# Designs tried in a protein design chat: VH-VL binders against Chromophore lyase CpcT/CpeT (cpcT). Part 13

Target 1, 201 residues: Chromophore lyase CpcT/CpeT (cpcT), of Paulinella chromatophora (Freshwater filose amoeba) (b1x536)
Amino acid sequence: MSASLSQLVHQLSARFNNQQQAFDNPPLYAHIVVNCRPLVHLLPGSLLIEQSYAMDPLKPYRIRVLRAQTRDEKLIIFSYSLSDEQKYWGSVYEPERMLKIEEKDLQAIEGCNYIVRKKNSNFIGEVEPGCRCLVDRKGVTTYIVSKFELTNKGEMRTLDRGHNPVTHEQLWGSLGGVFEFNRTTDFSKEIPYDWIEEWKK

## First folded at step 4 (VH-VL)

Design y36 (from v1 with light chain D30S S35N G54D; framework fv_sibeprenlimab)
Fold by ESMFold2-Fast, scan of step 4:
Structure y36 (fold): chain C 201 residues (1-201), chain A 120 residues (1-120), chain B 111 residues (1-111)
Amino acid sequence: as target 1 above (201 residues)
Amino acid sequence: QVQLVQSGAEVKKPGASVKVSCKASGYTFTSYDIHWVRQATGQGLEWMGWINPNSGNTNYAQKFQGRVTMTADKSISTVYMELSSLRSEDTAVYFCAREFWSGYEDFDYWGQGTLVTVSS
Amino acid sequence: EIVMTQSPATLSVSPGERATLSCRASQSVSDYGSNYLHWYQQKPGQAPRLLIYDASTRATGIPARFSGSGSRTEFTLTISSLQSEDFAVYYCQQYNNWPLTFGGGTKVEIK
């Protein structure tokens, strides 16, 4: 299990973009950059994730802290919001600012954790069941349906959709299907040895 | 709307190779993996492997490793499956199928099938 | 590889009767509430059609008379009140691991 957790965190620790997909399909896919970088000073498996438009990478439309852990022999990625998100916008590009994030700044987002399974060398994650991952989008409250896949070849696929909590009608989300990302920068070398030691316990 | 159209029937000699095509339309070609599944006459379904048409990455069933090659041409939204060193037991209908998401392998759309006959 | 065994090989039922098809895996294809198994319908001369995915969820356009259940190593496809258009071969497929494997199929014949 510890080997699978380490592998998951290594595969997550990267800068990804969907440049090829976006340029091939401009009306359906925005050009997105996803940065997922180890928060080496926090508990093992802690990552800062920023999702931004490639044309304005320092102002993410979503910023979160993720924490990959094993619970009940299952891989889980816990989701946290930052109490002051705007303070840390673009910090994934500035380690000195990113490393100022403290445990006290993290707010668990109940219902938004990912349950992850390993299939051969790939990882497949889905937001936990219960329709409890609530997100306000332009003044409208929705629950998220979210899935991802990671490969050991530097690929990531994602699908995000928002649904009405009462009617379950899809209100926003991927029109063209899954987003296809490729790794452009490797942050896995920043993973501390002490995390790897902890994961062996 | 979504459609997978395969090339026509082929007759080959033992030892030859065959290349079957699968042309996709009605969706974003690069966003869905394509799998190949064959079916011998009166027999069940046998999975051969898959290709990610965006990256070109492939995964083949061990039984076909070394004989099968899958490729994708983004410019014409077409996937190819080439099987070499053909034997009589390779006589089958070969299907391409789209999976909704890699790792789920729920084949929501299939090509019509291509009959490959290997005879002396 | 995971071996999928379907039974019976052939099932003969009268119109309006219930048909129950079994699929058994050589090892568990489930974990923690997730079931990595799909069902397909194939009519003569046609490609297979997805019926049920993840053991129990009906695919788009599939009539309510089709239902799937089961977990771990034993799964069932049920067709309540069988109709003439349900004459076909039905296959289960596991996706817990590669290679993907299919059952041998159950042929449903209407008496």
Scores: ipSAE 0.042, ipTM 0.632, lowest interface PAE 6.6, mean pLDDT 87

Design z03 (framework fv_sotevtamab)
Fold by ESMFold2-Fast, scan of step 4:
Structure z03 (fold): chain C 201 residues (1-201), chain A 120 residues (1-120), chain B 112 residues (1-112)
Amino acid sequence: as target 1 above (201 residues)
Amino acid sequence: QVQLVQSGAEVKKPGATVKISCKVSGYTFTSYDMHWVQQAPGKGLEWMGWINPNSGNTNYDPKFQGRVTITADTSTDTAYMELSSLRSEDTAVYYCAREFWSGYEDFDYWGQGTLVTVSS
Amino acid sequence: DIVMTQSPDSLAVSLGERATINCKSSQSVLYDSNNKNYLAWYQQKPGQPPKLLIYWASTRESGVPDRFSGSGSGTDFTLTISSLQAEDVAVYYCQQYYSTPTFGQGTKLEQL
């Protein structure tokens, strides 16, 4: 449904941080900022996501392009890497620079798409099955297990774990290590009202 | 209004297979995981397994693994639990129950239960 | 496998009086990252399926009377009915969902 897709994209379009969680538990939780901002010049549902430490917000430890779509009546977020990631570091804070990203810069990441379910006004996403979402972390290749929940109150919860592709041993991410984020800036106002339209689909 | 409606009571012989249905209405079937729980006469509740109707992923308790198969048909909004190689100890009421939130096995709605009697 | 143990196995309480049911888990069901206890309480009447009363150890399900309350954290949990009504006669189960779901053995609540 186009209404569900639109709601998902609007709820994703924000700056989130876990400041309260990090301040309440300084040794246990890094202070993280997640910026997810619409790329309104690209195909509908396209978002630039940057994840960074709050102390160094212009140098993300992860940068991706996401594209939310409805396929076979399911909500899916397709994941893309940028061919020159460092060129676009911090561009989520600089709209003129962010808007220079072109379709040709996007490379689909096999196995890293999210399958999303709607629960009332909330969305719950999980990376697709198959253990094929490969991420290099500090020179070690892992596959990720990733979940998120978006609430209608501006909350986002994430769980990320990296596993050895051969042994399936968890190599990073805490056991039960859910990050609790709150929306601090609303980027959904940048979305044109007719951008997420699925006429007669 | 949310409803989980299960198929009727069954009487089976040892070694037989039983397949129980759980038809849902009043919510989006693919938005909630469906679990199956066994309650033997005079005993407590035992979790058997679950399915994510959106992805088709399943997970089973080792006690039932190899004998239990859980499936979902999104065209009819129906979940199924099939238990094979039935033994007298499998005599129980079987419930379907949906999870409150993905990845959390806190059950907010339950079917009415299906009594399966295994006797010679 | 987390083992859930309830006490007492059976309890008789007069109408209007307080009923207290305890539940212990063999390991902590507190998730440090979100500071939530993965514990639920259910009510089951004869011939009926279990009905969810409390989740996250202390959050009351919509439509459940406020005489029902849950408390506790980590490994020790309590379900309290502040003033027993006739309709509250049932078996009560605690359940953890921190790992593979497991239930307590149940506490039968009867009216004196």
Scores: ipSAE 0.007, ipTM 0.463, lowest interface PAE 9.8, mean pLDDT 84

Design z04 (framework fv_sotevtamab)
Fold by ESMFold2-Fast, scan of step 4:
Structure z04 (fold): chain C 201 residues (1-201), chain A 120 residues (1-120), chain B 112 residues (1-112)
Amino acid sequence: as target 1 above (201 residues)
Amino acid sequence: QVQLVQSGAEVKKPGATVKISCKVSGYTFTSYDMHWVQQAPGKGLEWMGWINPNSGNTNYDPKFQGRVTITADTSTDTAYMELSSLRSEDTAVYYCAREFWSGYEDFDYWGQGTLVTVSS
Amino acid sequence: DIVMTQSPDSLAVSLGERATINCKSSQSVLYSSNNKNYLAWYQQKPGQPPKLLIYWASTRESGVPDRFSGSGSGTDFTLTISSLQAEDVAVYYCQQYNNWPTFGQGTKLEQL
């Protein structure tokens, strides 16, 4: 299991973009950059994730802290919000700012954790069941359906959709299908050796 | 309208190689994985392998490893399955089928099938 | 690999009567973390490709008639046709997708 946890965190630790997909299909796919970078000073498996439009990379539309761990012999990625999100916008590009994030800044988001399974060399994650991963967008509350797949070839696929909490009708999200990302920068070399040692226990 | 259109029937001799195409339309080719499934006459379905059309990454059932090669051409929205060292027991209908992604949804759209007959 | 076994191999049912097809997996296809069964059912008529009927063991695919239902969890699954219509005569396959896909051997459903 610890070998799988290490592999998952290594495969997540990257800058991804969907440039090829967006250029091939501009009406269907926005050009998005996803930065997922180790928070080396926090507990093992801690990552800062920023998702932004490529045209405005320093103003993420979503910023979270993720923490990948094994619970009951299962791979889970716990989701945390930051108490002052705007203070840390763009900090994935500035390690000195990123390293100022402390445990006390993190608030667990019940319902938004990813349950991850390993299928051959790939990792497939889905937000936990219960329709409780709530997000408020322009005064409208939706629950999120979120899925991802990571490969050992530097690829990531994602699907994010928002649904009405009462009717379950899809209110926002991709109508064209899955977003297809490729790794452009490798942050996996920043993973501390002490995290790897902890995961072997 | 989603369509998967396969190439026509083939007759091959033992030891030959066959290459079958699956041209897609009505969706973004690179957003769905493509699988190949074999069905011998009057028998059940056997999964052969899978490709991610965006990356070209593949995985094969051990039964077919070494003989099967799956490829994708994004310029023509076409997936291919090549089977080498043909034997009489490879006589079958071969299907392409798409999957949203691994484990999300099963095979929602299938090609019409391609009959490959291997005979001396 | 996960081995899928269907029973019976063939079944004859009169129009309007209930048809029941069973499927067993050699390993659990329930992913306990999300409580989902990675199990699908297909219908195949002669000369045609398989058609998806049910996924997640019990979720009916869009356009599939209400008379088709799936049930079960873990290793034991059932496909039920509540009232057989002539157009339902076909071979039915179960398939797991908790690992690389494997299919049952098929159940041939005939009209009595």
Scores: ipSAE 0.005, ipTM 0.475, lowest interface PAE 11.7, mean pLDDT 85

Design z06 (framework fv_dargistotug)
Fold by ESMFold2-Fast, scan of step 4:
Structure z06 (fold): chain C 201 residues (1-201), chain A 120 residues (1-120), chain B 106 residues (1-106)
Amino acid sequence: as target 1 above (201 residues)
Amino acid sequence: QVQLVQSGSELKKPGASVKVSCKASGYTFTSYDMNWVRQAPGQGLEWMGWINTNTGNPTYAQGFTGRFVFSLDTSVSTAYLQISSLKAEDTAVYYCAREFWSGYEDFDYWGQGTLVTVSS
Amino acid sequence: DIQLTQSPSFLSASVGDRVTITCRASQGISSYLAWYQQKPGKAPKLLIYAASTLQSGVPSRFSGSGSGTEFTLTISSLQPEDFATYYCQQYNNWPTFGGGTKVEIK
């Protein structure tokens, strides 16, 4: 399981983009950049994730802190919001600004954690069951269906959709389906050896 | 809306080959992976494998390597199953079924099935 | 491969009956289990996924429960259109199906 946790964090630690997909289908797929970079000064498995339009990479439409851990023999990625998100916009490109993120800035998002399983060489994650990952959008409360798949070949597939809590109808999200990302920059070499040693305990 | 339409029934002799098609409509073909499931007459369901509709990479279940080939033609939103060196034991209804993506094989839509009969 | 055992393989029931079908996995599959309905000469139809989540458009009389190795499909008040064969299927690893449970009218 420790080896699987290490593999998961290494495969997540990258800059991904869907340039080929966006180029092939511009009306259907926006050109998105996803940066997921180790927060080396925090607890093992801590990552800053920024999702942005490629044309505006320093102004993410979503910024979170993720923490990958093993709990009860399962791989889980815990989700945290930042108390002052705008303060850290674009910090994934500036390591010294990332060092200013502290534990006290993190707020756990109950119901929005990912349960991850390993299937062959791939990692497949889905937001935890119970329809509890709630997001308000223009005065309408929805629950999120979120899935990802990571491969050891630098590929990532993602889907985010919002559903009505009562009827379960999809109210927002990708109409074209899954986003297909490819790794463009490797941040896995920034993972500290002390994280790997702790995961072995 | 969402439809998976398969080619018609086939009657083949042992040693021949067959190619079954599954044409998708009503959704973005490359957003869902395609699986193949077999059902011998009077028997249960047996998963054969899947193909990634974006990359074209197939994965075969044990027992379906060698003679079975999954392929795609994304320009016409069609998946194919080819069986070579047909044997009597290959007689079955073959279904295509879509999944949201690999790792979540809860098949929400199925083709109507293609009966392949192998008889001398 | 993960083996799924369904019980019973056959049952006779009347309209209005509560019907329960069980599925046992040879190893833990968490909640990665789906239930399908198949009528004679037709393709299977997805009823339930993630062990307990009802597929859109499926009547509320169908429900699923369980996790790990023991799973149950329940039809609270059987209707004429429910006479069919039901299959469980795991997708925690490569998909495997149970042997099926045929529900016939008595």
Scores: ipSAE 0.013, ipTM 0.559, lowest interface PAE 7.8, mean pLDDT 87

Design z08 (from z06 with heavy chain T53P T55S P58T; framework fv_dargistotug)
Fold by ESMFold2-Fast, scan of step 4:
Structure z08 (fold): chain C 201 residues (1-201), chain A 120 residues (1-120), chain B 106 residues (1-106)
Amino acid sequence: as target 1 above (201 residues)
Amino acid sequence: QVQLVQSGSELKKPGASVKVSCKASGYTFTSYDMNWVRQAPGQGLEWMGWINPNSGNTTYAQGFTGRFVFSLDTSVSTAYLQISSLKAEDTAVYYCAREFWSGYEDFDYWGQGTLVTVSS
Amino acid sequence: DIQLTQSPSFLSASVGDRVTITCRASQGISSYLAWYQQKPGKAPKLLIYAASTLQSGVPSRFSGSGSGTEFTLTISSLQPEDFATYYCQQYNNWPTFGGGTKVEIK
């Protein structure tokens, strides 16, 4: 399991871009940048994730802290919000500012954890069941249906949809379907050796 | 509403090639992965692999590399299975089957199947 | 490659009987197991996914149970239309199918 956890965190630690998909079909796919970068000063598996429109990369539409761990022999990515999200907007591009995030700034988001499976060299994750991963988007509260696949070739596929908590109607999400990302920058070299040693225990 | 309609049966000689089609309707073609499953006469089900209709990326099961090619034409919402250098052992019913997301592999809709017979 | 072993490979039963089919995995697959029904000359039809979740439109006499390495499909009161071959399929790793169980009404 420790080898699988290490592989998962290495595959997540990157800047991803769907540029090719967006250029091929601009009406259906926005050009999105996803940065997922190790928070090397926090507990092992801690990552800052920012999702932004490529034309406005310093103003993410979503910012979270993720923590990949094993629990009950399962791979889980725990989701955390930041107490002051705007303070850290764009910090994934500025390590000095990013590394000022402290454990006390993190608040667990119940219902938004990912359950992850390993299939050969790929990782497939889905937000936990229960329709409890609530997110506010432009003043409207929805629950998220979120899935991802990571490959060892630097590819990431995602599906994010927001649903009405009462009626379960889809209120937002990709019109064309699955987003296709490619790794453009590798942050896996920033993973501390002490994380790898801790995961072996 | 959701339908997967496959091309008709084929009778081929050893060494020939065949291209089986699977036309989708009633849903957004690029939102669901397409799997191929083979069933030899009187035998069980055998998964061959899948294609992602959005990216065109393919995954082949062991035993289905080389002679087998998955492709698609999104303009007509159709997936294809091409088999080259046909052998008698390729005689089977070939099914396409839809999967909402790769990694779940519960195939909720299936094509009717295409019988490919390889014989002289 | 995860191997699935179904037992029995063949059974005959009378209308109204309770039928149980077992599927055993060569390694743990959690609850990532589906059951399909295939009638002669037809494509398979999904009955159950996630080991125990009944697909919409499937009669309530069908049920699934199990986790890890041992799974069962139960038909509580066999009907004539249930004559078919039943397959389990795992999706914890790349998909593999069991060998099938042929159910004949006698």
Scores: ipSAE 0.014, ipTM 0.563, lowest interface PAE 6.8, mean pLDDT 87

Design z09 (from z08 with light chain S30D S31Y A50D; framework fv_dargistotug)
Fold by ESMFold2-Fast, scan of step 4:
Structure z09 (fold): chain C 201 residues (1-201), chain A 120 residues (1-120), chain B 106 residues (1-106)
Amino acid sequence: as target 1 above (201 residues)
Amino acid sequence: QVQLVQSGSELKKPGASVKVSCKASGYTFTSYDMNWVRQAPGQGLEWMGWINPNSGNTTYAQGFTGRFVFSLDTSVSTAYLQISSLKAEDTAVYYCAREFWSGYEDFDYWGQGTLVTVSS
Amino acid sequence: DIQLTQSPSFLSASVGDRVTITCRASQGIDYYLAWYQQKPGKAPKLLIYDASTLQSGVPSRFSGSGSGTEFTLTISSLQPEDFATYYCQQYNNWPTFGGGTKVEIK
């Protein structure tokens, strides 16, 4: 299943934006930029992800480290927080800063891993069940419902919603739509040819 | 309220073409993917493929490549299915059905169906 | 493609009966399965998605269970309006439908 893992990591390794969707639907969608860039100095499958408003690209509203792996015949993307997030804000645009991230800076976020399915050339992921992916937003703790789809045509779709842990009421996120992203920069070229293959002996 | 309204029945000769429409209302057309499902007389349901109304990207099930084309006109919230070089085997009710997201094809709303009859 | 086999293809039942329809997948589909009801001359109606989640507006007598390769749709107390054909459909990969189960009055 290493071929599927390699394909997933390559398709994730890009800068995406929803400029077309935001332009066509201004009342419904903010203009978002998602940078997902390989951390080639860390364990294979490691990616820095920054999500930001296009008007403020160096101050992400969310920054994490993702690590794609195969476990028990399943594709899983493990989620990690950084011990000092602000220190690395905007580092996806500055490789020298990004490459200073160390394994010891990563804190696993239990409950926030993605389970990924492959449908032909597309990948579909969703956060693991249990309502345990907790995020503080505007002083309130919410759990995240998160889904994504990646295509081999450089497209990504996402859905992020935050819910009250007690009442399960949706407190933030899109009520009806999904965000539609297109790849604008390809970071997959930064992936060493044997990085994912290290697990094959 | 959400509605998918399809064009009326068609009677065609073998070799002709047909274009079935599916007009959406009551929701943001570009927020939901549109699928096409076929049902031959007295038979079960057969998924044909889908189109993303934001990108225009399509996926066709095996057996529906070549003669079948999905398209859309977002200005009038309408999806289309075109079948060229019609054969008797194409006789069926064709349904459009929406899904919130590709990859989670639990079709919550369906068009009423368009009967396409191909006979000489 | 993932093949879905429904059993039985046909059953006769009386109002008030408990009806169970089975859907078997040719490979594991986790919980990515929906159930539909279709009445003669009409489009299908979604009853259940994610194997066990009841669609809004669907009566509570309908329930779904199962995961992996074995799934069931149960109608706890059959009503006159429930005589119809029922279809399962997977979406773990590109969608495929079961062959249908026709529920007729006895």
Scores: ipSAE 0.352, ipTM 0.744, lowest interface PAE 3.6, mean pLDDT 88

Design z10 (framework fv_sibeprenlimab)
Fold by ESMFold2-Fast, scan of step 4:
Structure z10 (fold): chain C 201 residues (1-201), chain A 121 residues (1-121), chain B 111 residues (1-111)
Amino acid sequence: as target 1 above (201 residues)
Amino acid sequence: QVQLVQSGAEVKKPGASVKVSCKASGYTFTSYDIHWVRQATGQGLEWMGWINPNSGNTNYAQKFQGRVTMTADKSISTVYMELSSLRSEDTAVYFCAREFWSGYTEDFDYWGQGTLVTVSS
Amino acid sequence: EIVMTQSPATLSVSPGERATLSCRASQSVDDYGSSYLHWYQQKPGQAPRLLIYGASTRATGIPARFSGSGSRTEFTLTISSLQSEDFAVYYCQQYNNWPLTFGGGTKVEIK
């Protein structure tokens, strides 16, 4: 029911970083900051996500809008690109700029939605099957294999790999490496009560 | 230091209810889920369910659905497990255990001392 | 549900010998590159104590003579140079799927 969707959105709504992992393994893991913050003025479950290097937090290497929903009794996170991404870089730190994002700015990214399941007290999300989540990296088009795990203890693990669309050969990403993130700021208190009420209907 | 301290032994009649408490100390109570596991005399461990002390959300093993209720009181850092419609086969030691995430996996790093519940006529 | 089978049910070992305990899952307990398989030690009259988590990592304070190995469905707990304090029942547990399940236990007795 609505309880699982609410829990997912609460657990996503945070600033995460992998500071401890990066400090313990400097050559293997970059220090990454992930901000995922409710877009309270848009449809329920809408979140702005920015991924950046800790050394350059206002210039994300990736910015997206996510929308968590229940469809056919399954949890799904829909992925959207922004029509003018650079205009909104760093806006996750500035609510006034973040709140200027409109529905018309969102472009659905077919094939890049996450199918989410609840396992124990955790949420595990995987990019939908079909090898259709296309990402251009260093001038080469790849499809992404992506998995995340969220816990109610403020932890997040991620795995990202890029593959050749024709040969399916892995072209980038770690063969077994998992990024380990910890919540540093809680944005879940910004989730509107009316979202929770609507999810119950 | 982390401690989970449970209430004392209980003797109940068939058909009665029992409510076992588990008081946490030495950590942030609302940050860790608590599980309940029971063990009949000379038998193995049987998982009953868990509670998130922050949200109050619970998940019970199917076998106990409709008979078990888990609750949390944040003001006294205490979790409760209430089992109703008691039968003789419910005679067991009941343990609370803290769920910890050691990076990759969820495990039970600290356990309460156990509460013996005896159901007899 | 995932059924956990432990063998042997009882193991008698002379002091200083190696004990090998087996745990088998009815389906894989591995996910996201990790094994959701843990070992607990329970001494008479006491609560279980976490020994090994994630199939192979010793919990804090656990002596080096305890080691775990395995993946997917087949797991082993090894106790080298068994000591008198190792008299206990050992349980494996999977944490990959609800409901959580434990093996039937292996009782280790020292003669």
Scores: ipSAE 0.000, ipTM 0.485, lowest interface PAE 13.2, mean pLDDT 86

Design z11 (framework fv_sibeprenlimab)
Fold by ESMFold2-Fast, scan of step 4:
Structure z11 (fold): chain C 201 residues (1-201), chain A 121 residues (1-121), chain B 111 residues (1-111)
Amino acid sequence: as target 1 above (201 residues)
Amino acid sequence: QVQLVQSGAEVKKPGASVKVSCKASGYTFTSYDIHWVRQATGQGLEWMGWINPNSGNTNYAQKFQGRVTMTADKSISTVYMELSSLRSEDTAVYFCAREFWSGYYEYFDYWGQGTLVTVSS
Amino acid sequence: EIVMTQSPATLSVSPGERATLSCRASQSVDDYGSSYLHWYQQKPGQAPRLLIYGASTRATGIPARFSGSGSRTEFTLTISSLQSEDFAVYYCQQYNNWPLTFGGGTKVEIK
């Protein structure tokens, strides 16, 4: 299992973009950059994730801290919000700012953790069951259905949808299918040796 | 609306290769994975593998590793499945199928009509 | 590899009767409350058609007489008041682990 956790964190630790997909289908797919970078000073598996429009990469539309761990022999990515998100906008490009994030700044987001399964060399993650990952969008409360797939070839696929908590009807999200990302920068070499050693326990 | 149209029946000799096509229409070709499933004469369904038409990434069942190759041509919205070193037991109907994601589930929502490949001496 | 076993291999029923089909997995196809088990129907000369996904959810356009149940390793497809168009082969499939695997099929035929 520790080998799988290490592989998952290495495959997540990158800058991804969907440039080719977005340029082929602009009305269906925005051009998005996803930066997922190790927070080397925090607990093992801690990553800062910023999702931004490529036109404005320093102002993410979503910023989170993720923490990949094993729980009950399952791979889980725990999701955290930051108490002051705007203070850390764009910090993924500036390690000295990124490394000022402290444990006390993190707030667990119940219901929004990813449960990850390994299929051969690929990882497939989905938000935990129970329809509890709630978000308010345009005055309407929805629950999020989120899936991702990571490959050992530097590819990532994602699907995000918002559903009515009562009827389960999809209210927002892409009807054009999955977003297709490719790794453009590798952050996996920043993963501390200490994390790898802890995961072997 | 959504259609998967496969190439016509093939007759091959043992040791030859066959390349079956599956042309997609009515949706964004690069947004959905395509799987290949075969059905040998008198047998059930057997999964062969899948391809991501956008990336070209593939995953094959171990039984077919080294003999199967799946490719995609985005310019004509067509996926291909090539099976080499054909044997008599490869005589089967070969189906392409589109994978759909709904909630937490992946399943096959549309299938091609099937291509009969006969391997005979 | 997860082995899927269906029983019976052949089920002979009269129109209007209830048909119950079984599918057993060699290991659990569930993960955190979700069952990655689907049912497909295949008529002679045709491609398979999705009936039920996630063990119990009917696909769009599938009549209410089809119902699915079960969890972990044991699953059932029930067809109440069987119609003439329901005579076909039914396959269960797991989508929890690579490689994807299908059961051997249950042929529902006229008595």
Scores: ipSAE 0.006, ipTM 0.574, lowest interface PAE 9.8, mean pLDDT 87

